# Ledger of designs, part 28: miniprotein binders against Hydroxyethylthiazole kinase (thiM)

Target 1, 273 residues: Hydroxyethylthiazole kinase (thiM), of Natranaerobius thermophilus (b2a1a8)
Amino acid sequence: MSTFNSNFKLGTYLTQVRQENPLVHAITNYVTMNDCANITLAAGASPAMCESRDEVSDFVPLAKALYINIGTINQEHKDSIYLAAEKASELEIPIVLDPVGAVAIKSRLDLVKDLLTNYNVSCIKGNNAEIKCLAGRKGHGKGMDSLDLGEDIQMVNSELSEKYNTMVLATGKTDLITKGNITVKVSNGTPLLGRITGSGCMLGILISAFIGASDNDWEAGIAATVSMGVVGEMAEESISSSTDLGSFRVKIFDHMAALTSKELQERGNVSEL
Below, E stands for the ipSAE of ESMFold2; O stands for the ipSAE of OpenDDE; V2 stands for 0.75 times the mean of E and O plus 0.25 times the DockQ between their complexes.

## First folded at step 16 (miniprotein)

Design cc1 (from bb2 with T12I; at its last look DockQ between E and O 0.81; V2 from the best seeds 0.00; counts 0 for: pae O 1.8 > 1.5)
Fold by ESMFold2, look of step 16:
Structure cc1 (fold): chain B 273 residues (1-273), chain A 83 residues (1-83)
Amino acid sequence: as target 1 above (273 residues)
Amino acid sequence: SPELEEILLELIFLFHEIYQLQYELENGDPELKEKLRELRKRIIELLKRLLEAKEGDPSVEELKKEIDQLKKELDELKQEVES
């Protein structure tokens, strides 16, 4: 469904992930592969890192979702992305894109736009700079407010969502999730998530797992985003000092594995803009 | 089913472990690389069979036997990588 429904139960989507144990096909980089694998397992899904040109067309049919992170790419990796995306589109397997590096690297930006144009992408997830860059807007200096430019990330999200028929997640202090002309704000999370590596890839593959287990991409994507924020908050509550970043990372996985549908529903902080 | 989920988890861990070995393989031995590639292809086939299987199906015991054989072959390859 394309419309926001404030009556949906966030916990239902987490329960579906654990019940379905969806296999998520990930094309990502070596640096983030263990974080992606561990958060997926903690949520109750099954991750598989598969990027060989020889393997991807055979693997995609086994998966419930395809997660593509373009953070490190060579020509074989790029070829594998196209082969996997083509197969996923043929089989109507949802695709989640993480456009890492697209701001700085023209060939990565072109790849992302090509994927969005030619395939049915269920979600693209990026920070404000990545989302604005994809929309053809250029950032001007550090700390520029889109309101100062007469733009709002909500409006940029809507433009991209309508252009590419995809859900757009813009990550920031709060997360803005847009499908069509409807935007919700997820206020869960902690600044500590920005002080460890891999939190972005963990969110991307979680969205993939939730979408892969569900008939409702929109609500599943919101539930995944809320889940990541909630476990970040729970991990922060479990440490003695904000300098306990090693413990914080470990607690993310512990809390994701232990998270109940009741806790998710009670802690979730979602509002329509 | 819990039994099928345990087998799935085992296959996923093997798949991940071989991926890491492929990345860490620096000796330039194409024969060793091909053997690792062949093991991953076997895991993909085993995953396909597992996803079609039902709890209590006799084919589940065959899957377990094949997984045990694959683990033995992987252990042998790990020894070669360490040498």
Scores: ipSAE 0.634, ipTM 0.866, lowest interface PAE 1.6, mean pLDDT 87
Fold by OpenDDE base, look of step 16:
Structure cc1 (fold): chain B 273 residues (1-273), chain A 83 residues (1-83)
Amino acid sequence: as target 1 above (273 residues)
Amino acid sequence: SPELEEILLELIFLFHEIYQLQYELENGDPELKEKLRELRKRIIELLKRLLEAKEGDPSVEELKKEIDQLKKELDELKQEVES
């Protein structure tokens, strides 16, 4: 019995994205940039990848949300990230942060911690290992589906959320979204999402789009997470073989574009913990 | 507004196209890079004006004309790069 927690208005937030068509400013890595743009467009939002140091501060005011992925770090990108985060915080534009690589690279971890400490980050999205690492724990993580090494990720999420006053999404086989002491579990998605490049980045920019179109970051973030999962499920249903990963990737965009608010609401599997 | 959304997307695509050209010119002519930077600044200004515009406003037609001019200038710059 799918406990349809009828309490989440998931479909409303997808409708809001399409009605508002929010401009999402993204500073992301070159590997996932195209797919991030495509998924944003498919959702009914407008992506803009502005990363130039000379222009980023002028661009930030135009966007409804700022997505920061630290996957490509050179000094210029770092400078642009700081300039963008500063301006976004000044204007109270929500920031979604992806701490990719923070587990393995101390400089990335320090950057993420600095951003969380000094700027208005509305959501941090990472795998269990990244989240644990940010919370000061030793994490060993491979991809989005990091094996839980026995520590309650909910507790870690809550600690991190409270420490930085941000929503925390820990991605995995099931996604845990936490604000303060409240945690919801999203049980949508497919392992195939872990077999394509950029599924985590696409989720991050989707969260940005949903948050940017709404005044409720918490519910918008949940709805975005559910949307990515549901679209993954639908894409898996649409391919002939589990090895058709190229087709699966294309079907993600097709299904995101075709996704109705009703389908999102009906297929969404969210539970409060 | 479908019209404003279309214009928005057009500006965003032009913006990304200029970025791509700039990456191709990473070690190229500084003058050309500056011209591309100026075009991006103009796009940002057009985006600001677009976000303040309402559907059916006469200002939208003016924006379209300016975008068309910007496209022409960008095409000229592309030719200079290929050349």
Scores: ipSAE 0.299, ipTM 0.727, lowest interface PAE 1.8, mean pLDDT 89
ESMFold2 (binder alone), look of step 16: mean pLDDT 80; pTM 0.754

Design cc2 (at its last look DockQ between E and O 0.88; V2 from the best seeds 0.00; counts 0 for: pae E 2.1 > 1.5)
Fold by OpenDDE base, look of step 16:
Structure cc2 (fold): chain B 273 residues (1-273), chain A 85 residues (1-85)
Amino acid sequence: as target 1 above (273 residues)
Amino acid sequence: SPELEEILLELTFLFHEIYQLQYELENGDPELKEKLRELRKRIIELLKRLLEAKENPDNPEVEELKKEIDQLKKELDELKQEVES
């Protein structure tokens, strides 16, 4: 263990996911659904993509966490999201929310704000632009790294976290995770994660799995974020060329499945700010 | 229990397969859609029973759950054939 990571439990939470094998309820977009399922299985959790209006309320009680990705918005999907969020909140099942597309589409932004206001969201995960947009800042049409931000993302995270009483993960080259006035920096991952579809969605459902298996949402969310980054690094190390994006994607699943608690703990790069 | 976890995985896979078929039938035969809906309901009930059994150290329903899963698999295979026709 590096002295640097001694204050953060990482490996323990991966072990806990595999021991508990939590059922993760996901309402997500069709583009990333399979990869979300695959990464969940690789981590040692059980995915369920239950989204039908007539069954979602009955399904929610079975799961240890609810992942909501707003990438596909139709009326049925919206109805299912509300039904699921209501039932999850009633039962104190943790909700992880991905505000994908909220920067560009007002109806999605309004939905996310409504969910955050009225239901118990344990974690919101978005890129810097999405987080800024949710915090009432003018967003750009695409995700921005911390270097592109004219405003301190840590401050924005804290504002958003306090406003909605939720953990906030702002993803970028460096990931910032905030609860209240406490922020940690995760310095794991690779730019290649940004070159494949669904890496953000996979992170979201991993956070759900880790939180669902633990009583400590904060540390579990950090550990999940680190795990995605570490697996990305390992996958990059396993490909022959930086252009082997298909192979890289496959290697993410391979390395997630093979990842040990020791490797996660040792390779994790987490610091408090 | 490793056995209960295996059953959980099996149910979640079946559930996923049903949803895949549902998407293929978005504009398809209403009767087939209803059959898929009924299968999903049955899986949800089995998941409920499974999770209840997980809390019971004696796991008395494991064999019954396996039988019901086998029946579901058979019915799903029949539906797959109908969808492909």
Scores: ipSAE 0.483, ipTM 0.807, lowest interface PAE 1.2, mean pLDDT 89
Fold by ESMFold2, look of step 16:
Structure cc2 (fold): chain B 273 residues (1-273), chain A 85 residues (1-85)
Amino acid sequence: as target 1 above (273 residues)
Amino acid sequence: SPELEEILLELTFLFHEIYQLQYELENGDPELKEKLRELRKRIIELLKRLLEAKENPDNPEVEELKKEIDQLKKELDELKQEVES
């Protein structure tokens, strides 16, 4: 019954972010914090990094979405994540979860599974290895996902999506977004996104902003993913050489801020699997 | 309203700036760390009031929010000078 409409208006979701200017509560790592803040601002949303156990429950009610990235975890962060997720679920504020490091670190895997089990997570975003690991398969790290068959990842995404009632984004050379048994492939992007730090974290918080501004988390999540890929392509076109990685990073922010709904619609490369 | 969006942007920039300063002061003066924490609480309260004002478009509180933001910026600038010395 869940039928993807490949003619949906991607640009509608970008327009809605800019009209709503949603406040996004982020619990993320310090290394990519500025990139996350800047890409959120460029998209037209408002970021807030709030990780204190004493403040997090007060902040969540102000936000339209909660982004949780577990890339740097200590006990205080872990406590804050649980408090924030509990409050967000009580208030029906969407949660976007990034399971960084869950393949290599069992305590991170356990935390992610706890969150998925106990709270309504709107979207979980990870690379192929992280997603496979969550599904109970021993996912290999970087390298193995270049050999994975698309249908295998589609099956894994569907299992997780059904098990946890969540949208699953598996990032790779193409991005596979699944809700229930429907999978969409997003073919936008450039390998240069993998040559700078923080692009994955930027995608996670963008998804949060788009979902937070919309009643349709499925299409909003797709639109955010396409937007990041399109902006990456535009940034690549704006530099003289693939070695201009500093300029590439800066151009991502410039292009996200300038991206129009028309450009997004025309450049978006989305298909149902 | 454009005014409310500008205020929101300013509050989020201040919130982020204080977070960065707190990170840099992990092992610094406990008194300064507590002052920064109080500024974060004030920003959270200002955000609450801003969002309430957004629900009521003719709310006169916008000018009061601007004044409080200006005072908060002054206090933050003074704290930044203390950190630098």
Scores: ipSAE 0.532, ipTM 0.826, lowest interface PAE 2.1, mean pLDDT 86
ESMFold2 (binder alone), look of step 16: mean pLDDT 78; pTM 0.715

Design cc3 (from bb2 with Y23R; at its last look DockQ between E and O 0.90; V2 from the best seeds 0.00; counts 0 for: pae O 1.7 > 1.5)
Fold by ESMFold2, look of step 16:
Structure cc3 (fold): chain B 273 residues (1-273), chain A 83 residues (1-83)
Amino acid sequence: as target 1 above (273 residues)
Amino acid sequence: SPELEEILLELTFLFHEIYQLQRELENGDPELKEKLRELRKRIIELLKRLLEAKEGDPSVEELKKEIDQLKKELDELKQEVES
């Protein structure tokens, strides 16, 4: 029915990241921190991990984007998140939010809702369960999940995007990116990305770098998502077996660093829904 | 500007390196942890000055000198950690 408009220039956004070398302020979990730093550097941006209460208000004005991942959080980080988000909103510095653990932990869900309600969040990135949970949608129960097909995630995305004036990325077998009532499907990627830790966190900080380098957060967010998928595909092509997960991880960084704007444009698999 | 970009990458790398040391020392010597926090505050101020600077300004040479001094102080702190 509808097809993607070929006028969309994905490659220009990667070029902008490399030209701008945006400083990305990250408040993220310790487990994936080095992966996040390395994928950011590979893309051509500059990462900075800064979550101390006495640093964040001074650091945010220096950055082009603020990435917040709540996957491992304590009270000091929570205080810092609020301080950083307030400052970023004052200065119109884009915020990218990754609501890890919000489905299982009510205090994390409440934090995410507070941030979306009170601050200018440019993008929220989560899996289907996280996105549905934020929208207040529940299945009948975990034992009934195979019988409960739930609502169309595209419609849930649109509701959240309009409610919070934010771009919503629902990650899955294909990625659905929504702003307002417009949804784009990104079909790039490989199941191998789900077999290593940190892929979602790397995607979140990449989105932050792309948005921070651009005046068009919608297209920049799509380009970042396509980029992660494309380098995953290239990494998969570079290994001998799907069990070569260590090599796969290393190849992700190599391919992100080598990725050209032309390759991104040609390999991108994007369609409008 | 290539010169300013290279300084930016150097400062952000130092910022990250100190952050990793802070995580290694989370339950360690409070005095050493405070010294590392002070170095990060200095890097934040250097980043602020860098972002306002123009290529060729005398302020760029002063930034380079302060970065070199900061590196020496960090090396001394690393020796304390290793001992």
Scores: ipSAE 0.653, ipTM 0.875, lowest interface PAE 1.5, mean pLDDT 87
Fold by OpenDDE base, look of step 16:
Structure cc3 (fold): chain B 273 residues (1-273), chain A 83 residues (1-83)
Amino acid sequence: as target 1 above (273 residues)
Amino acid sequence: SPELEEILLELTFLFHEIYQLQRELENGDPELKEKLRELRKRIIELLKRLLEAKEGDPSVEELKKEIDQLKKELDELKQEVES
């Protein structure tokens, strides 16, 4: 019996995305850019990839949310990230930050810490290793499913959340979303999401879309996380073999586009810890 | 508004197309790069105007005309890039 925690209005936030059609400004890596755009469109939002230093400050005011993924690091991207983050913070546009590679690369870690310290980041989304690393702990840079069960990720999330006054999403087999001392567990998704490129990036931009369409970052972020998990489950159900990863990827977009607020609400598996 | 959403989608697609062309021309003709930059600026301005527009306003028809002109110019630039 899916513990229908009647307390989360998940479906409402999907409806809100589609009604508002928020413009999502993204500065992201070249590997996942197309899939990030596609999932945004499928959700009913409008993606815009603007990373030019000369354009970013003029573009930021147009968007309802700014997604920053630090996967592509060059000087121009860094400059654009800072300009975008500054302008977004000035205008109180929510920023979603993906600290990809921060575990392995000190310069990325320093960049993320600087962004979290100096700008208004509404949500940080990373795997357990990235989150632990940001919290000053030793993390092993293994993939999205850090099996490092050693330290209570909830505690780490809370510390990080309080330190930077941000919502923290730690992704894994189960996703933990924390604001202050409150943590919610999302038990949707499939291991197949870890077998395609950019599932984490797609989640990040979805969070941006949901937050951008809402006045409640906390519930919107939860609903976005559930949405990605639910469409993953539905896509897995729609393929003939667990090896049909190409078909699985396509079915993620199909199911995101077709996802109803009712389905999201009914299939959502959310619990407070 | 379905109409405004469609226009928004169109502008974002054009914005992306120009971005792709700019990447292809990273080491290419500076004149073409500048033309693409100007088109992107125009899209940003159209987006600003779109966000202020209401469904059914005469301003929306003007936006559509300007978008059509921008598409024509972009197509011309695409041909120049391919030549």
Scores: ipSAE 0.287, ipTM 0.715, lowest interface PAE 1.7, mean pLDDT 89
ESMFold2 (binder alone), look of step 16: mean pLDDT 80; pTM 0.758

Design cc4 (from bb2 with L47M; at its last look DockQ between E and O 0.76; V2 from the best seeds 0.00; counts 0 for: pae E 2.8 > 1.5)
Fold by OpenDDE base, look of step 16:
Structure cc4 (fold): chain B 273 residues (1-273), chain A 83 residues (1-83)
Amino acid sequence: as target 1 above (273 residues)
Amino acid sequence: SPELEEILLELTFLFHEIYQLQYELENGDPELKEKLRELRKRIIELMKRLLEAKEGDPSVEELKKEIDQLKKELDELKQEVES
């Protein structure tokens, strides 16, 4: 029995994305850029990958949300990230931040902490290891489905959320979304999402699209997370073999584009902890 | 507005194409890079104007003409890059 927690509006936020067609500004890595664009389009939003230092400040005002993925860090990208974050914060444009690589690379960790401290970050999305690392713990994990190493991720999420006044999404087999002391568990998705490149980045930009189309970052972020999971489930159902990863990837876009607000609401598996 | 959304989408695709070309030219001709930069600036300006426009406004037709011109210039630059 799908615990239909009737308390979460999910479908409404997908409808809002499609109605508003928000422009999402993304500064992301080259590996996932195309898939981030494709998933944004499939959701009914408009992606724009503007990362040039000379242009980013002029572009930021056009967007409804800024997605920052720190996967490709050179000095120029770092400068662009700061310029974009500053301008977005000035204009109260929501920022979604992906701390990719922060566990292994101190300079990335320092960058993420600086961004969280000084700018208007509405959501940080990372795996359990990244989130723990940001909270000052030792984090070990690979990809989106990181293993919990004993500490309650909910507690860590709450600490991080309160410290930086941001929504925290810790991704894994189940996703935990926290604002302050409130945590919601999303039980949608499939392990196949961890077997394709960029599923975490696609989730990040999708959160940006949903947040950008709404005045409620909390519910929009939950709905985006559920959407990615539901689409993953539907894509898995649509392939002939669990090894058809290429087909699975394509089916993610197909199902995101075809996803109805009703399907999202009905298939969503969300519970408050 | 479906029309404005379609135009915005087109501009975002053009913007992406220019970035792709720029990456291909990372060590390439500085003049070509500058031309690509100017095209991006023009796209940003068109986006600004588009966001202020209303569906059915005569200004939208003017925007479409400017976008068509920009596409031609981009195609010319693509040819220069491929040569």
Scores: ipSAE 0.258, ipTM 0.698, lowest interface PAE 1.8, mean pLDDT 89
Fold by ESMFold2, look of step 16:
Structure cc4 (fold): chain B 273 residues (1-273), chain A 83 residues (1-83)
Amino acid sequence: as target 1 above (273 residues)
Amino acid sequence: SPELEEILLELTFLFHEIYQLQYELENGDPELKEKLRELRKRIIELMKRLLEAKEGDPSVEELKKEIDQLKKELDELKQEVES
C-alpha cells in the first residue's frame, strides 16, 4: 500500500538546490525565457537557454536537467528538441516536458507522444485537458458506465505514468502529482498565478532544477510544485490589491529568492490521495 | 568549489545575455548574429574546460582572462546593436 511519508522534508530539497546550484538546460519560447531564467536563479539554480541545433548536443552533458517547453515551435527548435532529448536520455539526464498547446494543435500532440515514446522523460507537466488528450480520452459517448474514466484525472495520471514510466503533474486549482499508482495533491497557490503569463513555464523549470539537484525525483518534484505555490501565496500577501499584477509578478521572484526551507516546510499543503 | 561555481554562474549569465540579444535582433544584421554565435561557442568551450578544472589550477586564471576578453567583445557588440 502506498503511504505518504509523514516525515517528508520539503525544505531539504530547496536546501539541496541552493547547495548544488544545478545547471538547467532549457529549450523554451522567447516570451517566457526571461521569467524562466529569473525564477531558476531565484531558487538558487543556473539556467541556460541553449536552443541552437548545432549547440544543444554539446550543451546537454553540462546540465543536471533538461526542460522542454513546446509552446513556440519552429523547425530549428524541433530539431534541437530531438537532438537534446536523445543526448539527455543517453546520459540519463532527467527531462521535464511541458506540452503547451497539444490539445489544440495535432502536430504538437504528435511531437509530445514521440518524445514520451522514444526518450526517457522524468516528468510531464500539463493542465487537465492536455493530460487527458495525451491519454487518448474521448469523453462521453463511448461504452456505457465507464465513460467517466476519462474525467477522473487521478486515474488518467496513473495510466500515463505507467504507460510512459514518467511522473505526471496535472495542474489546476489544486495540483495532482502521480508516479505509478501514487498520487499526491498540492493545495498551495493562488488564482493570481493564472492572471500573469509565465507561471506554468516557471513551474516547469523549477521542477527541472529540483529534480536535477536530487536523487529522489518524486519528492523533489513535489517540493518544487509546493515551492511555486507557496511563493505565489506569499506574493499575493505582499500586494495591496489583486489588481497589482505587475507587483505580484515581481514579488514572485523576490519571495522565491527569500524563501527559507523552514517557511516551505511550514506552509506546504500536501496530502496523499 | 566556490570559485569554480562563481565562474560557472558568470558564464551562464553571459550565455543568457547573448541569446537575449540575438532574439532582439529579429531581422537584424546577419553578421552580428554570426558574431554572437561565435561568442556562444567560446562560452560552451569555456564551460567544458571549467568542469574539468580544479580550484587553484593555473588554467582557472586563464579561464578568467578569457571571460574578461569575451565580456569586452560582448559590450562592443551591444554598442553596435544600439547604433
Scores: ipSAE 0.425, ipTM 0.777, lowest interface PAE 2.8, mean pLDDT 85
ESMFold2 (binder alone), look of step 16: mean pLDDT 80; pTM 0.742

Design cc5 (from bb2 with Q20E; at its last look DockQ between E and O 0.91; V2 from the best seeds 0.00; counts 0 for: pae E 1.8 > 1.5)
Fold by OpenDDE base, look of step 16:
Order: structure tokens, then sequence, then C-alpha cells
Structure cc5 (fold): chain B 273 residues (1-273), chain A 83 residues (1-83)
């Protein structure tokens, strides 16, 4: 029995994305850029990858949300990230931040902490290890599905959320979304999402699209997270073999494009903790 | 507005195409790189104007004409790069 928690509006936020068609500004890595663009389009939003130092400040005002993934860090990208974050904060454009690699690379961790401290980050999305690392804990990160056997991720999420006044999404087998002392568990998705590249990045930009189309970052972020999970489930249902990972990837885009607000609402598995 | 959404999509695709060309020319002809940069600036201005436009406004037709011109210029640049 899908605990239809009637308390979460999920379908409405997908409808809003498609109605608003928000321009999503992304500064992301080259590995996932194409898939980030494709998932944004499939959701009914408009992606724009603008990372040029000379253009980013002029581009930021045009977008409804800024997605920052720190996967490719050179000095130029770092400068562009700061310029974009500054301008977005000035204009109160929501920022979604992906701290990829922060566990292993101190310079990335320092960058993320600086961004969280000085700019208006609406959501940070990372795996359990990344989130724990940001909260000052020792974490061993393996992909989206970090089997962290350690400290309660809910507590860590709350600490991080309160410290930086941001929504925190810790991704895993189940996703935990926290704002302050409130945590919601999303139980949608499939392990197959961890077997393709860029599923986390696609989730990040999807959150940006949903937040950008709404005035409620909390519910929009939840709905985006559920959407990615539901589409993953539907894509898994659509392939002939669990090894058809290429087909699975394609089916993610197909199902995101075809996803109805009703399906999202009905298939969504969300619970408050 | 379906019309404005289509224009937005078109501009974002053009923006991406120019980005890809700029990446290919990272160590290439500085003149071509500058031309691509100017096209990107023009797209940004068109996006600004699009955000202020209303469906059915005469300004939308003007935007479409300017986008068509930009596409032609981009195609010319693509030919120069392949060349």
Amino acid sequence: as target 1 above (273 residues)
Amino acid sequence: SPELEEILLELTFLFHEIYELQYELENGDPELKEKLRELRKRIIELLKRLLEAKEGDPSVEELKKEIDQLKKELDELKQEVES
C-alpha cells in the first residue's frame, strides 16, 4: 500500500515546470552536461550552460535558477562560479549546489563551504559521504549510494541545513531532504540510477528547474527528487534486462518527457520522519 | 506561451551550439573565437528581449527575424571552422 501521504503536492510542481518553462543556468562538468541538458528539456524546462567569465554575470539575470556542479574545477570555472553565485544572490535567484568530489579534494570542500557561507544557496545535493564531509564528519564516498553505516544522516542534514540556512538533500538508496529540523524521506528510485553516469547531476539540475518554477523551494525540491526516482523506476520497468543500461538511460529521458502530474503524485513515495 | 517557449528553446540550442564550437576552438583562431563570443552576446540580448515580450506582440516577429539572421551567421562560422 503506497502510503499516499496526501500532504505532499508533487504533481503540481511538475505542472508548474512545464507551464513556466524556466531557464536554468548551469555551470557543470563536461561529463554530464549533455544529460543535464536533456533531462531539463524532458522535464519541460530550458537549460543553458554558461560558464564563461565574460558572460556569466550577464546571463544570470535571465535564469530562474542557477545549478552549480563543482566537478570540473579550473581557475576560470572557479571565477565563473563566484561571479554567478554573487549575481544570483544579489538577484535572489535560487542556487542549487552539487559538492561532487568534496570528500576527496580539500580545495573543492573549501570552495563549497565558501559558497554556502557567502551566497544564497537554496539547496545542497550530495551523497551521504559528501554531506557528512561538509558537516565536518569523516566520510568515505562511493557514488550516489554511499552505504554509510555511521552517524544518522538525518542529524547531519539538520546540522548542515541550520548552519548554512539551506535545504539539504542526501542521496542514497533512500533520499533524505532536510530543512532545519524537518526531514522527508523519498523512497523512489532504482539501483540502476547508480549504474549510469550523471544521475546525480541530472537530479541536481532537475531540482533547479523545479525550484526555479516555484515559490516553494522545499516542496519543489521534494517533487524534483521524487520525479527523478519515479522516472528511474519507470525506465527500469521498460527495459528487457537489468543489464540494458544504455536503454535504461534513454528511457529516463522518454519517461521524464511523458511523465504526468498524476503519475508523479500516484507513484511518489514520500514520508516525513 | 508556446511561441515564446519555442523561441526560448531555439535560443538555448543556439547558445549550446556556439559553446561547443568555442570549446573546439579553444586553441584555434582567435578571430573565430571572438566572432562566436559576439554571437553569444547577441543571444543573451535576444533572451533579455524575449523575457519582456508577450505572445502575439510585433516584437516577437522582430526577434524571430534576428534569430534567423544569427543562425545564418552561425552557419557561416561553422563552415569557416570546418574549413
Scores: ipSAE 0.332, ipTM 0.742, lowest interface PAE 1.6, mean pLDDT 89
Fold by ESMFold2, look of step 16:
Structure cc5 (fold): chain B 273 residues (1-273), chain A 83 residues (1-83)
Amino acid sequence: as target 1 above (273 residues)
Amino acid sequence: SPELEEILLELTFLFHEIYELQYELENGDPELKEKLRELRKRIIELLKRLLEAKEGDPSVEELKKEIDQLKKELDELKQEVES
């Protein structure tokens, strides 16, 4: 596997987040909103949870990025998502889309496809099963489980990236980030991230914060993904047993707040495929 | 802009706190729910004014005063909710 291009300076994107303190507009699942808020604050950005129909069009212009995590869907929530996405696209505010549960719930899958078709989505993030379902390939069913089949997912990512003009992040044992026909593999992280709730939403809103602070969505998205993985590794190193999941969660926030640009650069495990 | 960033953080914390109260009051008093909605609209306006402000601008002191008033009103509403 090739060594990552030394001209790619991951640390500069973390520095930009802390310097810019971007306001991130989040429409997210109630279960995960505190995790999303806390990881955003830890990274040096400012989260705002706003999904009311009479608020979102006024709020989006204030933000540097819009994070949409499909969680609880009712008519007002769907209306708000469309209103926010329309405003963000009009203002060229980047949209990061997280299709939680899309493969198991038809209305969520339809919503995700509508958003990708009608608006400028800067990044869509999902596990392998969600990404494959978006590409029209039969997924691995109800559990939202996925197989880390790198070659297959790389091809699927490229297809989606070209079709929707968007960056595609497929999360798995390793993370594959694709824009057009270029794929980067991020090998940072720990299985413990899958043992707590909210790690996916934390990644999604981190990507939003990094993209919102930068003129380079591609590199910012990669840097956010590496940052979450590195922080997960650091949190794992800080506990005495893999059963210390409560401590693990707390240490994710501690390590994100303490993470330096130098540590990010040194610990990042990124390669071009 | 550390002063402006501190104000931004305060407003986003208030925005989140009110959001939590709105979820707790899903089946609550409609009058209280409307008052919370009005407070969030005020925070959105304050955020807009903050993003247009310069460090040391007299309007920043006006923002701080309005935030203090908003916090007082929120505290009063929280007492009504707790009952």
Scores: ipSAE 0.605, ipTM 0.862, lowest interface PAE 1.8, mean pLDDT 86
ESMFold2 (binder alone), look of step 16: mean pLDDT 80; pTM 0.749

